# VH-VL binders against b7kms5, part 326

Target 1, 80 residues: b7kms5
Amino acid sequence: DTFETVRNTIRIESEVDESLRQLCHEERITKETWLEAAYLYLCEKPEELAQVIQLAQERLSQRKAIADYKRAKTMQERFL
Below, E stands for the ipSAE of ESMFold2; O stands for the ipSAE of OpenDDE; V2 stands for 0.75 times the mean of E and O plus 0.25 times the DockQ between their complexes.

## First folded at step 22 (VH-VL)

Design b_34 (framework fv_miptenalimab; at its last look DockQ between E and O 0.78; V2 from the best seeds 0.65)
Fold by OpenDDE, look of step 22:
Structure b_34 (fold): chain C 80 residues (1-80), chain A 124 residues (1-124), chain B 107 residues (1-107)
Amino acid sequence: as target 1 above (80 residues)
Amino acid sequence: QVTLVESGGGVVQPGRSLRLSCAFSGFSLSTRGVGVSWIRQAPGKGLEWVALIYWDDDKRYNPALKSRFTISRDNSKNTLYLQMNSLRAEDTAVYFCAHRIYSFEKWTSWFDVWGQGTTVTVSS
Amino acid sequence: DIQMTQSPSFLSASVGDRVSITCKASQDIKSYLAWYQQKPGKAPKLLIYAASTLQSGVPDRFSGSGSGTDFTLTISSLQPEDFATYYCQQLNHWPLTFGQGTKLEIK
């Protein structure tokens, strides 16, 4: 393990991010290492992976719906 | 070479308990990524997954059987166990243990080697 | 639970035939599918994992294809030793589930 890292920009829902930050603080880890660990864990137990993926897909759909709503609202406001 | 050998099967009355064993060689259940599962097959029927134990002693169960069946291991003996309680007629089956491995690249697991099975018959 | 439905349940064929067995999942399981062969009185034998990867030692006349909900096991040229029951299995959703099996018989 070379410990070489790649910079990523990750946007997390505010309530989830706050909870995750609190967890990482209490456990003396980082969100980055938590993400790495979580992924590796799921790779080793892929039987768990589908549920996580399904949840992730649902959250993505929610994000898209919200984004669409915001765009529609913005457009509406521009023409009022 | 991975090998698994089931034992402990027999004829039991309903409501009784039975413990099956699976002696394995060629791998260690302490090795990261390794798992072993019980899978059963009723006479003339298909395959039904029962339970899985991981290298870290994490366990998963078929929800229909979780309340009555317990999977466990003894690493020092390279043996897997299935404790079956409150046995029913529908538990009559050949019980297989199977070696579970995974692929990091393919994000999936499979059962690459199976034992010959041990027969459990529940009857009055 | 994810239901795995194989078709046909019974298949008659002759040596040398090209045969295909299908497996349908009740929901999208991506490529997380394995195929097993079982002969009477014997343990299942792994043929294919990850939907299309041939297990080491398995003859290359066996092949797997498909993704999502529809999968196929193909035997390009049936050999006498291939008459058996075949099972598909999904492995990435709890509980793990198998198809009901396809019995391949001699015509």
Scores: ipSAE 0.699, ipTM 0.905, lowest interface PAE 0.6, mean pLDDT 95
Fold by ESMFold2, look of step 22:
Structure b_34 (fold): chain C 80 residues (1-80), chain A 124 residues (1-124), chain B 107 residues (1-107)
Amino acid sequence: as target 1 above (80 residues)
Amino acid sequence: QVTLVESGGGVVQPGRSLRLSCAFSGFSLSTRGVGVSWIRQAPGKGLEWVALIYWDDDKRYNPALKSRFTISRDNSKNTLYLQMNSLRAEDTAVYFCAHRIYSFEKWTSWFDVWGQGTTVTVSS
Amino acid sequence: DIQMTQSPSFLSASVGDRVSITCKASQDIKSYLAWYQQKPGKAPKLLIYAASTLQSGVPDRFSGSGSGTDFTLTISSLQPEDFATYYCQQLNHWPLTFGQGTKLEIK
C-alpha cells in the first residue's frame, strides 16, 4: 500500500492555518489530502485554477510589500 | 463524433423571453472535466461569450448578461438550455453552443466543436 | 475584463501569400489562447489551442506563437479556402473574451 510521496514544509499565515486545521479536523481529513484534492479538482476547471493563481499572486505581492516596508523601516531606524 | 445542434431561435419582441436548446451527442456532460458553453454573434459583429456549465452543474456567466440569462441542462436528454429573459434589441444574434474540453498538462481549456447556431431576432 | 485586440481588423491578400494576424491581450494570459476560423454563415472552427498547439485535422500551413500578451497566427501560403474571419480567444480570466476579428479577403 505504498506510493511515492514528497515531504515538504510550508509557512501559512496563522489565521488561515487555524481555519484550515479546523476544517480538516471537522471533516476528518488531513491538510495534505485537502491540498491534493483541491489541486486535482482545479485542474479539471483550468478557468477557475487561473482565478486561484491570480489570488495567490495577489497574496504573494502583499506579503512581499510588507516585508520590503519592514526592511526599509529597519534601515531608516539604523541611521537615526 | 461530438455534435451539437441548437434550436429554439426566432423573432420576439423586446421585453419577452425565449429558451434555446442545444442537443448534443458523442459525449456526456456528466463526465468529469467537460463543459458546454453558449457563445453569440450579433449580425456583422464578433463573438461574445455568454455562459458555461460544467459537468458538476457549476455555472459561469458573462456579467453583462447574468441578471437576464440562465444556463441549465437535462442530462437525461443530453440537452443544454439558455433561458433568456427581458430581451433587448442588442440580444439579436446567432447563438452557438460549444463543447469545452481541457488539458491537465497545459492547464487550459478550449472550445473544440461548435454547433451551427440558432438565430434570435429581437425586434418590434 | 481582458480586452483582446486583433491587428489588422481587415487584411487583403493573394493566394500564395504569407500572412500574419496578431492578437494582444490587455493583461498576461500566459499561453491560454485559442484561434478560430469562421466562414460566412458557418460556425467557428478551432485552429489552434494553448497558443501554439495545432488542432487535429488543421493544415500545417497554420501556426501559432506567442505568450503573455502578444500572440500571432501565421498562414504560410494562403489557399482559396483560407479567406475567412479569424478570432483569438483568451481562457485565463473571467469573463472569457474574444478578439474583434480579422477579416481576410482576396486582394
Scores: ipSAE 0.513, ipTM 0.860, lowest interface PAE 2.0, mean pLDDT 92
ESMFold2 (binder alone), look of step 22: mean pLDDT 92; pTM 0.943

Design b_35 (framework fv_miptenalimab; at its last look DockQ between E and O 0.83; V2 from the best seeds 0.65)
Fold by ESMFold2, look of step 22:
Structure b_35 (fold): chain C 80 residues (1-80), chain A 124 residues (1-124), chain B 107 residues (1-107)
Amino acid sequence: as target 1 above (80 residues)
Amino acid sequence: QVTLVESGGGVVQPGRSLRLSCAFSGFSLSTRGVGVTWIRQAPGKGLEWVALIYWDDDKRYNPALKSRFTISRDNSKNTLYLQMNSLRAEDTAVYFCAHRVYSFEKWTSWFDYWGQGTTVTVSS
Amino acid sequence: DIQMTQSPSFLSASVGDRVSITCKASQDIKSYLAWYQQKPGKAPKLLIYAASTLQSGVPDRFSGSGSGTDFTLTISSLQPEDFATYYCQQLNHWPLTFGQGTKLEIK
């Protein structure tokens, strides 16, 4: 009667991670318990969860655009 | 079983204020996951969402109405309120309150039980 | 704001017919859509939530389908009590919005 857990690898933008780490430290919680609590809380307000999902989609798109730009820049610099 | 009954409607002049009440039973707004909402329907028109209040007193408003309308509650009376200020002719409608529920498994909500509505008429 | 557009706005049909009402969202709302029935002078009544889940006590001749932006409410064999106005509602974006309604009338 213990919590079963799954080990995951997650990449977080450095500025966001630093802010989250500081918050978790000050509140005496872990990043993973914050994630679990945030998800469970938002599931009780799915209208707000939808707002978080929209933001997550925007961030995913931004990450992809940056990766695509870096790939194109590398090709351009190959011919300098 | 869940019931909701609106009151406080009437005929009022433009620029005046009116407070609607929604008395409910069969649920408590203090219960986690519960919410209540106001929805209105102008004569011969469709439905327009007005505001929602969650069990933790968190509130959401239709942005077109937020400057003039305030949702609130009194949990000890099982009553929801809508304060409407600076009323305009466009606010003429039947105002319904409704019980909001959610599904953890489906990640969505809906309005499962509605009151019969109270009529607000804004005319000069 | 998400615009919800129902079609047709007006539908004429006979008892026993199969009818479909569509609802189109201006943006992706996944499956976060509900259908309501409203008779004149009455409050709306929930039929379907989460696009396709039938509310308890609603006859199984009602069904919902679709996801994303295109949704359909189907009534497989119309009964006399089904003549009413039907509304879809999205619950994925603030503000919550309804379609303009589809009035289903007897021929």
Scores: ipSAE 0.532, ipTM 0.863, lowest interface PAE 1.8, mean pLDDT 92
Fold by OpenDDE, look of step 22:
Structure b_35 (fold): chain C 80 residues (1-80), chain A 124 residues (1-124), chain B 107 residues (1-107)
Amino acid sequence: as target 1 above (80 residues)
Amino acid sequence: QVTLVESGGGVVQPGRSLRLSCAFSGFSLSTRGVGVTWIRQAPGKGLEWVALIYWDDDKRYNPALKSRFTISRDNSKNTLYLQMNSLRAEDTAVYFCAHRVYSFEKWTSWFDYWGQGTTVTVSS
Amino acid sequence: DIQMTQSPSFLSASVGDRVSITCKASQDIKSYLAWYQQKPGKAPKLLIYAASTLQSGVPDRFSGSGSGTDFTLTISSLQPEDFATYYCQQLNHWPLTFGQGTKLEIK
């Protein structure tokens, strides 16, 4: 087996990232290996995927809503 | 070659308990990714999922049955069990056990092999 | 819960016919669908998984299609041994649920 890695840049909500960082520190793992493990676990239990995906979609929708609000606000400020 | 054989069915009165067994061969429930499930079929009706147990002893239940039914395993005997308590007339059915497999590439599972079923009749 | 609705519940056909059975999910289940065949007094037999993948050993006259909420099982040329009851199932949402079944009878 090879352990070749691919570089990824991800943005995580600050509170979630801090909590995850703390967990990884206590468990002596990394966020990277956590993500790998979590994905592999869900692949082996695909019956659990739907719940995670639904949650992920909800969070994405929230991000989009916030982004839209910020854009609108910025635009208003530019014209005031 | 995967085979599953159910047993333990019979006629019982309401409120009683019954334990079903499913002896399987051709696979091990200790193998990562493997699962085994119970599915029942009332007379002349369709299929209803009951419970599933994974290789790591994680369990999932039909919410309607969780309070009365318990799925378990004995790896040394390659046997799956279904403990049924407080049986009701509506629990009358053929109970199947089935082999659960998954695909890493397709992100889904399915039941590829089924036993022939064991009949449970709940009546006064 | 996700409801799986098959159509029709009963289907009459002749040997050699092309037949299609549909399955509709109450929610988007992507391609997480399996098809089973059951004959009287027998255990269900897996035909298709992941909506369109043919199980090993199943004749290629069987095929599955669809995604999202609408799925179809097709038998290109019906054989005598194909008269049975067919079930669809979604497998990625708890609780796992089946369609009510489609009984394929000889015309």
Scores: ipSAE 0.642, ipTM 0.893, lowest interface PAE 0.7, mean pLDDT 95
ESMFold2 (binder alone), look of step 22: mean pLDDT 92; pTM 0.943

Design b_36 (framework fv_miptenalimab; at its last look DockQ between E and O 0.54; V2 from the best seeds 0.53)
Fold by ESMFold2, look of step 22:
Structure b_36 (fold): chain C 80 residues (1-80), chain A 124 residues (1-124), chain B 107 residues (1-107)
Amino acid sequence: as target 1 above (80 residues)
Amino acid sequence: QVTLVESGGGVVQPGRSLRLSCAFSGFSLSTRGVGVNWIRQAPGKGLEWVALIYWDDDKRYNPALKSRFTISRDNSKNTLYLQMNSLRAEDTAVYFCAHRVYSFEKWTSWFDYWGQGTTVTVSS
Amino acid sequence: DIQMTQSPSFLSASVGDRVSITCKASQDIKSYLAWYQQKPGKAPKLLIYAASTLQSGVPDRFSGSGSGTDFTLTISSLQPEDFATYYCQQLNHWPLTFGQGTKLEIK
């Protein structure tokens, strides 16, 4: 009759994390309960969940592009 | 048993307004997770989604119709409405209401119960 | 808007035949697709949801397959009651859209 939890680590863009942390502080909730609530709420409206997934895919693509650029710059500077 | 019954159809002239109703039994419009839709079908044509209202009064519209059509509900009567303004000949169709269900595990939805439809004819 | 294109538009077949109806989405809709059957003068009836999951009470001669943009509804052995119009519907993008329909007629 209890919920088991798992511990994990995620990386969030600094400005987004700062905003989310402030919101959670003001509402007196935790980031993990916010994430759980947001996911469960969207699962009841999968038509809206699809929109969130599209945004998440765009952000993932942007993060990969930035990471690829940084790796290329680091390799260039290392071999100069 | 879940039932949906549309009413309010008829013959109207272009430019006029008409309000459709859909009465529900076997579920409540306010039940968490519930959604209800209007879908229409012009004579000899396929199905076109019109609008959806969720249990929390959140609404989505077909963009082609949004400026003229309004979905709403009255929970005390367990009734869904479609207000149709500035009617045009192309709005001639059978209008169905449909119950929407979702799956948490599949991350999608579908329309499991439909009414029999009410006919709207827009003619000069 | 996501266009859902069904093929063929018309299909003639005999009782006992195996038939397939194709639905193509103009963009990736993953597996978020439903199939409906509609008989003349009646409302549509749900057959398949989530591309391949059979709705309760639907005969197991109906099956659905596909993901992404290409989907297929298959009827393994046609029965007299299966002559109807079939529609696919995507539920991944607003606005929700249906295919134009496939009319399955007796040969």
Scores: ipSAE 0.529, ipTM 0.854, lowest interface PAE 1.8, mean pLDDT 91
Fold by OpenDDE, look of step 22:
Structure b_36 (fold): chain C 80 residues (1-80), chain A 124 residues (1-124), chain B 107 residues (1-107)
Amino acid sequence: as target 1 above (80 residues)
Amino acid sequence: QVTLVESGGGVVQPGRSLRLSCAFSGFSLSTRGVGVNWIRQAPGKGLEWVALIYWDDDKRYNPALKSRFTISRDNSKNTLYLQMNSLRAEDTAVYFCAHRVYSFEKWTSWFDYWGQGTTVTVSS
Amino acid sequence: DIQMTQSPSFLSASVGDRVSITCKASQDIKSYLAWYQQKPGKAPKLLIYAASTLQSGVPDRFSGSGSGTDFTLTISSLQPEDFATYYCQQLNHWPLTFGQGTKLEIK
């Protein structure tokens, strides 16, 4: 492997990010290598992958709902 | 060609223990990504998932059975085991071992190869 | 646990009929559903995975549809060898669970 990397911008919920950063610090790894490892691990355990995907979709739905609410609120405030 | 053959079934009294075996060929349980399951079927009833063992010896259990059943393997013998303790009448069933495969294209798994099953009867 | 409920539990049909079996999940399992066929004294045989993907070697008269909580197995034209018991299975949550089965009998 050449270990070529691709730059990514990832936005994580603040509480999760803080917890993850603490974990990575304690375990002397990075969020990047954590994500790589987690993905590879889950790819080899599809039953677990399915559950993580479900959780990820739920979190995405929550993000969307919050975003929609914020947009609606902002719009309302703009016209008041 | 994948084959699975269960053995070790029989008639036992409640409270006793029994160990089932599943001899398999055509794949190795040491191969990364491989997973093999035990699934049982009570007489005239449906299918119940019992346990799963991965290539890395990681295991998953039906919570209802975890305290009494243990899944294990012997790679040198290409054999899967199910140790059943404190057997009950409701454990009476045909026990299947099943190989599972995964599709990266569909991001899902399924049970593709099954043994013919071994019968366990728990009765006083 | 995710409960899988099949309907009907028993179905009588004739050769050549179009038949449908439904599977209802107690919660959203996306497309992580498989269908199996089982004949007396035999192990289950995989028919469909990922809710709608036909397993290699399975006749194309079998088809699966649905996502989320509602799924359907359809046999477009029933053949004599299709009389058996059919099971759905979810692979989305531990523990893995099956439907109670649908026995397809000859009318």
Scores: ipSAE 0.532, ipTM 0.873, lowest interface PAE 0.9, mean pLDDT 94
ESMFold2 (binder alone), look of step 22: mean pLDDT 90; pTM 0.927

Design b_37 (framework fv_miptenalimab; at its last look DockQ between E and O 0.67; V2 from the best seeds 0.00; counts 0 for: pae E 2.1 > 2)
Fold by OpenDDE, look of step 22:
Structure b_37 (fold): chain C 80 residues (1-80), chain A 124 residues (1-124), chain B 107 residues (1-107)
Amino acid sequence: as target 1 above (80 residues)
Amino acid sequence: QVTLVESGGGVVQPGRSLRLSCAFSGFSLSTRGVGVHWIRQAPGKGLEWVALIYWDDDKRYNPALKSRFTISRDNSKNTLYLQMNSLRAEDTAVYFCAHRVYSFEKWTSWFDYWGQGTTVTVSS
Amino acid sequence: DIQMTQSPSFLSASVGDRVSITCKASQDIKSYLAWYQQKPGKAPKLLIYAASTLQSGVPDRFSGSGSGTDFTLTISSLQPEDFATYYCQQLNHWPLTFGQGTKLEIK
């Protein structure tokens, strides 16, 4: 591989991001290489990948629910 | 050609120990990504997952059995083992080893090859 | 643990019939579902993986559908060799779990 990289913008929950940032700092790695490594690791353990996918979907659902609530609240405030 | 052959089954008394073997060919447990499972089936009953071992010797267990069962391997012999301690009557079953395969396209895994099983009977 | 409940537990049918077996998961398992066929004294044989993908070498009279919590295995036209016990399996949560089985018998 040529190790060509692509630019990505990701949004991480603040507490998770802080914890991950601290871990990466202590272990002298980057969030980027952490994500790469984690993905590759999980690809080699599909049973674990399935667990992570489930967790990720749950977190996404939570994000969506929060977003929907915020939108509804904002709309209510605008029209009342 | 993937093949798995279980052995080591027999009749044992409760509280005793037994070690099952699974000799396999057509793949190596040293190959990155490989995983092999033990699955058992009580007489006239369904299937119960027992344990998993990965190529890197990482292991997963059914929580109900973890304290008594140990999965291990010998790469030089292409053999998988299941050490069963403190056996109980409810451990009576046919024990299968199964090769796990993964699809990157489907992002899921399944058991594509099974042995014919070895029978363990725990009775007084 | 995720409970997998198959329905029915027993099914009688005739050669040529169209039959369906259902599998219900106690939780959302997405498409991480496999179907196996088992004959007496034999190991299970894979039929379907990823809920709907037919395993190579398996006759196309077998098909799988569903996602989330409800899944179905369908045999479009039963053949004599299809009378066996069928199991669903979830691969989404530890510990891996199977349905209790559906025994398909000849009427």
Scores: ipSAE 0.601, ipTM 0.884, lowest interface PAE 0.8, mean pLDDT 94
Fold by ESMFold2, look of step 22:
Structure b_37 (fold): chain C 80 residues (1-80), chain A 124 residues (1-124), chain B 107 residues (1-107)
Amino acid sequence: as target 1 above (80 residues)
Amino acid sequence: QVTLVESGGGVVQPGRSLRLSCAFSGFSLSTRGVGVHWIRQAPGKGLEWVALIYWDDDKRYNPALKSRFTISRDNSKNTLYLQMNSLRAEDTAVYFCAHRVYSFEKWTSWFDYWGQGTTVTVSS
Amino acid sequence: DIQMTQSPSFLSASVGDRVSITCKASQDIKSYLAWYQQKPGKAPKLLIYAASTLQSGVPDRFSGSGSGTDFTLTISSLQPEDFATYYCQQLNHWPLTFGQGTKLEIK
């Protein structure tokens, strides 16, 4: 039927997760329904969806940069 | 049949205000996913986006114009407005309204119907 | 603001010619680009959206291609009614912006 679901795992930055969890608690919704609603809403305003995607790309780049720094620091400490 | 008709243009002095109207038929701005843009075209120049109003009254503005221009609607009259304050010579243009639709599957929107425009002339 | 640069600004061509107009975005706009045709004294008319999707009622001699920053509008066999000014427009960044236009004139 129309409400079949799939199981997914998602990794969220801890400060963002805490803020989202507080919002979902206050509004008596789940993270999953929030994600579904946010996506469906933004699909009706693709001009705004584009802005969300830009932010998502920036956050992905920042995560990659932090991961690269930590890997380089670990290599430096191993060889010093 | 979607139609849009702009009105309210004219000749005004710098510093004055003018309110443009866009009367439309064949759609409702209350319909989810619908919106209307204002776009302008200075004489001999290209197109410049002015503002957008969504079906839920959410609005976006060209930041160069935001301090002076306001988009609004009256759904009972199927009419949109563009309030233009502190008019300048560079605001001289034909002003169009254009119907907005979107595609869920293509993740984009477009302007499928345009009015014929109303002319604003700001004389010094 | 995203600058949209069209080339050429003016194009002279004959009926039956194949013509191409390019549009370059100052940043990646993916495929969120539309093409419009405007005749003198008239409102613009949508031709292409999503870079390559032909609007209903537009002749299939019009086509769009490209993604990212480089886009092309092609008219495969120019007809008398195609002499007009053409604009590209990006829909990926606020504010929405148009190219400066390409005027297609009769040779």
Scores: ipSAE 0.467, ipTM 0.839, lowest interface PAE 2.1, mean pLDDT 90
ESMFold2 (binder alone), look of step 22: mean pLDDT 88; pTM 0.908

Design b_38 (framework fv_miptenalimab; at its last fold request DockQ between E and O 0.96; V2 from the best seeds 0.68)
Fold by ESMFold2, look of step 22:
Structure b_38 (fold): chain C 80 residues (1-80), chain A 124 residues (1-124), chain B 107 residues (1-107)
Amino acid sequence: as target 1 above (80 residues)
Amino acid sequence: QVTLVESGGGVVQPGRSLRLSCAFSGFSLSTRGVAVGWIRQAPGKGLEWVALIYWDDDKRYNPALKSRFTISRDNSKNTLYLQMNSLRAEDTAVYFCAHRVYSFEKWTSFFDYWGQGTTVTVSS
Amino acid sequence: DIQMTQSPSFLSASVGDRVSITCKASQDIRSYLAWYQQKPGKAPKLLIYAASTLQSGVPDRFSGSGSGTDFTLTISSLQPEDFATYYCQQLNHWPLTFGQGTKLEIK
């Protein structure tokens, strides 16, 4: 019955983070307990977990594309 | 241990309605992680998923059937229902209900126990 | 919708043979695939889930492999009770879909 935790950092898009913080405040929960509950709930519904994974893949691709665009624009400005 | 028994099948005319029942024992649909589904099999054909209902009353439907079919339950009777409206010849099939569980370690689910099915025949 | 295509649709084999049945998904379903056996007049019986995990009580002559879009069910030494129709099912995308089936008969 030992409970162990891991400390880590994550970066979340600002608009999503603000909405999540407001939800957690209103519901009197923490972001970490929300994350744990969401993951455990989705494990009980693997068919829905699959859909969340698809969305996560699309968001990851979009974040990479935005990052690449910004780096390319900055490089263009430095070399012109 | 786990048993499912379908009933309510029969011969009906096109355009009519029919309600199927699935009486189950050895589990509760109120138990977290449990779901029950309906799967059908037309004569000489393969299996087609119809609908799924979760322990929290969340429901999923085959989009081709959603406008005509409704899944529901009565937890006090350990019974699940499939209401089928506007029946067509293509709905002729054996209808199975099946117990669905998940694997936390494998991040997937499966239908581990099935009833013997009830036959619906829509005369055309 | 995810189309699941089984090959072959029909297979004739002798007791003792090693047989393989394939299942191809139209999109990546990772390992969210189950295999079922169905005998005439009976309900399907679960054999394998998560592509390769053998269900309790299923003989170890059955095995599953694959991930992504290509999956295989193998029976290492065919027994008389194994003559049946076999179905794969994906559980990664709504709606849940089955392959068209592979009927395995005695030669």
Scores: ipSAE 0.555, ipTM 0.856, lowest interface PAE 1.4, mean pLDDT 91
Fold by OpenDDE, fold request of step 23:
Structure b_38 (fold): chain C 80 residues (1-80), chain A 124 residues (1-124), chain B 107 residues (1-107)
Amino acid sequence: as target 1 above (80 residues)
Amino acid sequence: QVTLVESGGGVVQPGRSLRLSCAFSGFSLSTRGVAVGWIRQAPGKGLEWVALIYWDDDKRYNPALKSRFTISRDNSKNTLYLQMNSLRAEDTAVYFCAHRVYSFEKWTSFFDYWGQGTTVTVSS
Amino acid sequence: DIQMTQSPSFLSASVGDRVSITCKASQDIRSYLAWYQQKPGKAPKLLIYAASTLQSGVPDRFSGSGSGTDFTLTISSLQPEDFATYYCQQLNHWPLTFGQGTKLEIK
């Protein structure tokens, strides 16, 4: 194991981010270490990981739908 | 080197209780990532997952059996238990305990070692 | 629950034959599929996990393929010791579920 890290730009839904931020503050951890720990923990419980993956796919689908809607709306506003 | 040995099976009447044991060696349920489960097989039938217990004492049950069955462990004895209450004829089966492992690379789990099974017969 | 349906339920073959057993999931289980072999009076034995990964110690005549809902266990050249019942298992959803089994018999 090393202490080398990789920089990532992660965008989190605002309400989720706020909740996670609060949790991390209270528990004196960081979102990064929480993410690492959560992933590793779930890897040890792949049965649960499967559930998280499904949830993540659903959330992604929702993001896409919202993005598509916004794009469509913007286009309409430009041409109407 | 992993071994599992079930015991406690027998003939019981409907409505009675029975506790199965699974003595294992070659691993410990105190080791992070380890899990052990019960799987049963009715005579001449297929396999049915019953329950799973993780190293952190987290438990999962077959919903059809959750109200009557309880999985537990004694780490000091390297023994897994299955408490079965309100037994029914349809609970008649060979009960296997199995070692559950996971793959980091494949993000999935599997039962790599099984005991020989112990037979439970529920009959009036 | 996820239903796992194996096909066929019974299969007759001869030594040396190439045989395939299919397993169909009622919904997407990704690659979280394991195959087991069981002989009469014995405990199941793990053959394949993650749909296509051969368990250590298992002969390479066994292979698994598939993802999503359709999976296949293949024995490239059937050996006498391979006559047994085979089960698929999904590990993607609670409760964990098995196929009904495929009994491979000597023709």
Scores: ipSAE 0.675, ipTM 0.902, lowest interface PAE 0.7, mean pLDDT 95
ESMFold2 (binder alone), look of step 22: mean pLDDT 92; pTM 0.940
OpenDDE, look of step 22: ipSAE 0.559; ipTM 0.879
ESMFold2, fold request of step 23: ipSAE 0.511, 0.496, 0.488; ipTM 0.855, 0.848, 0.853
ESMFold2 (binder alone), fold request of step 23: mean pLDDT 92, 92, 92; pTM 0.936, 0.938, 0.939
OpenDDE, fold request of step 23: ipSAE 0.481, 0.674; ipTM 0.867, 0.901

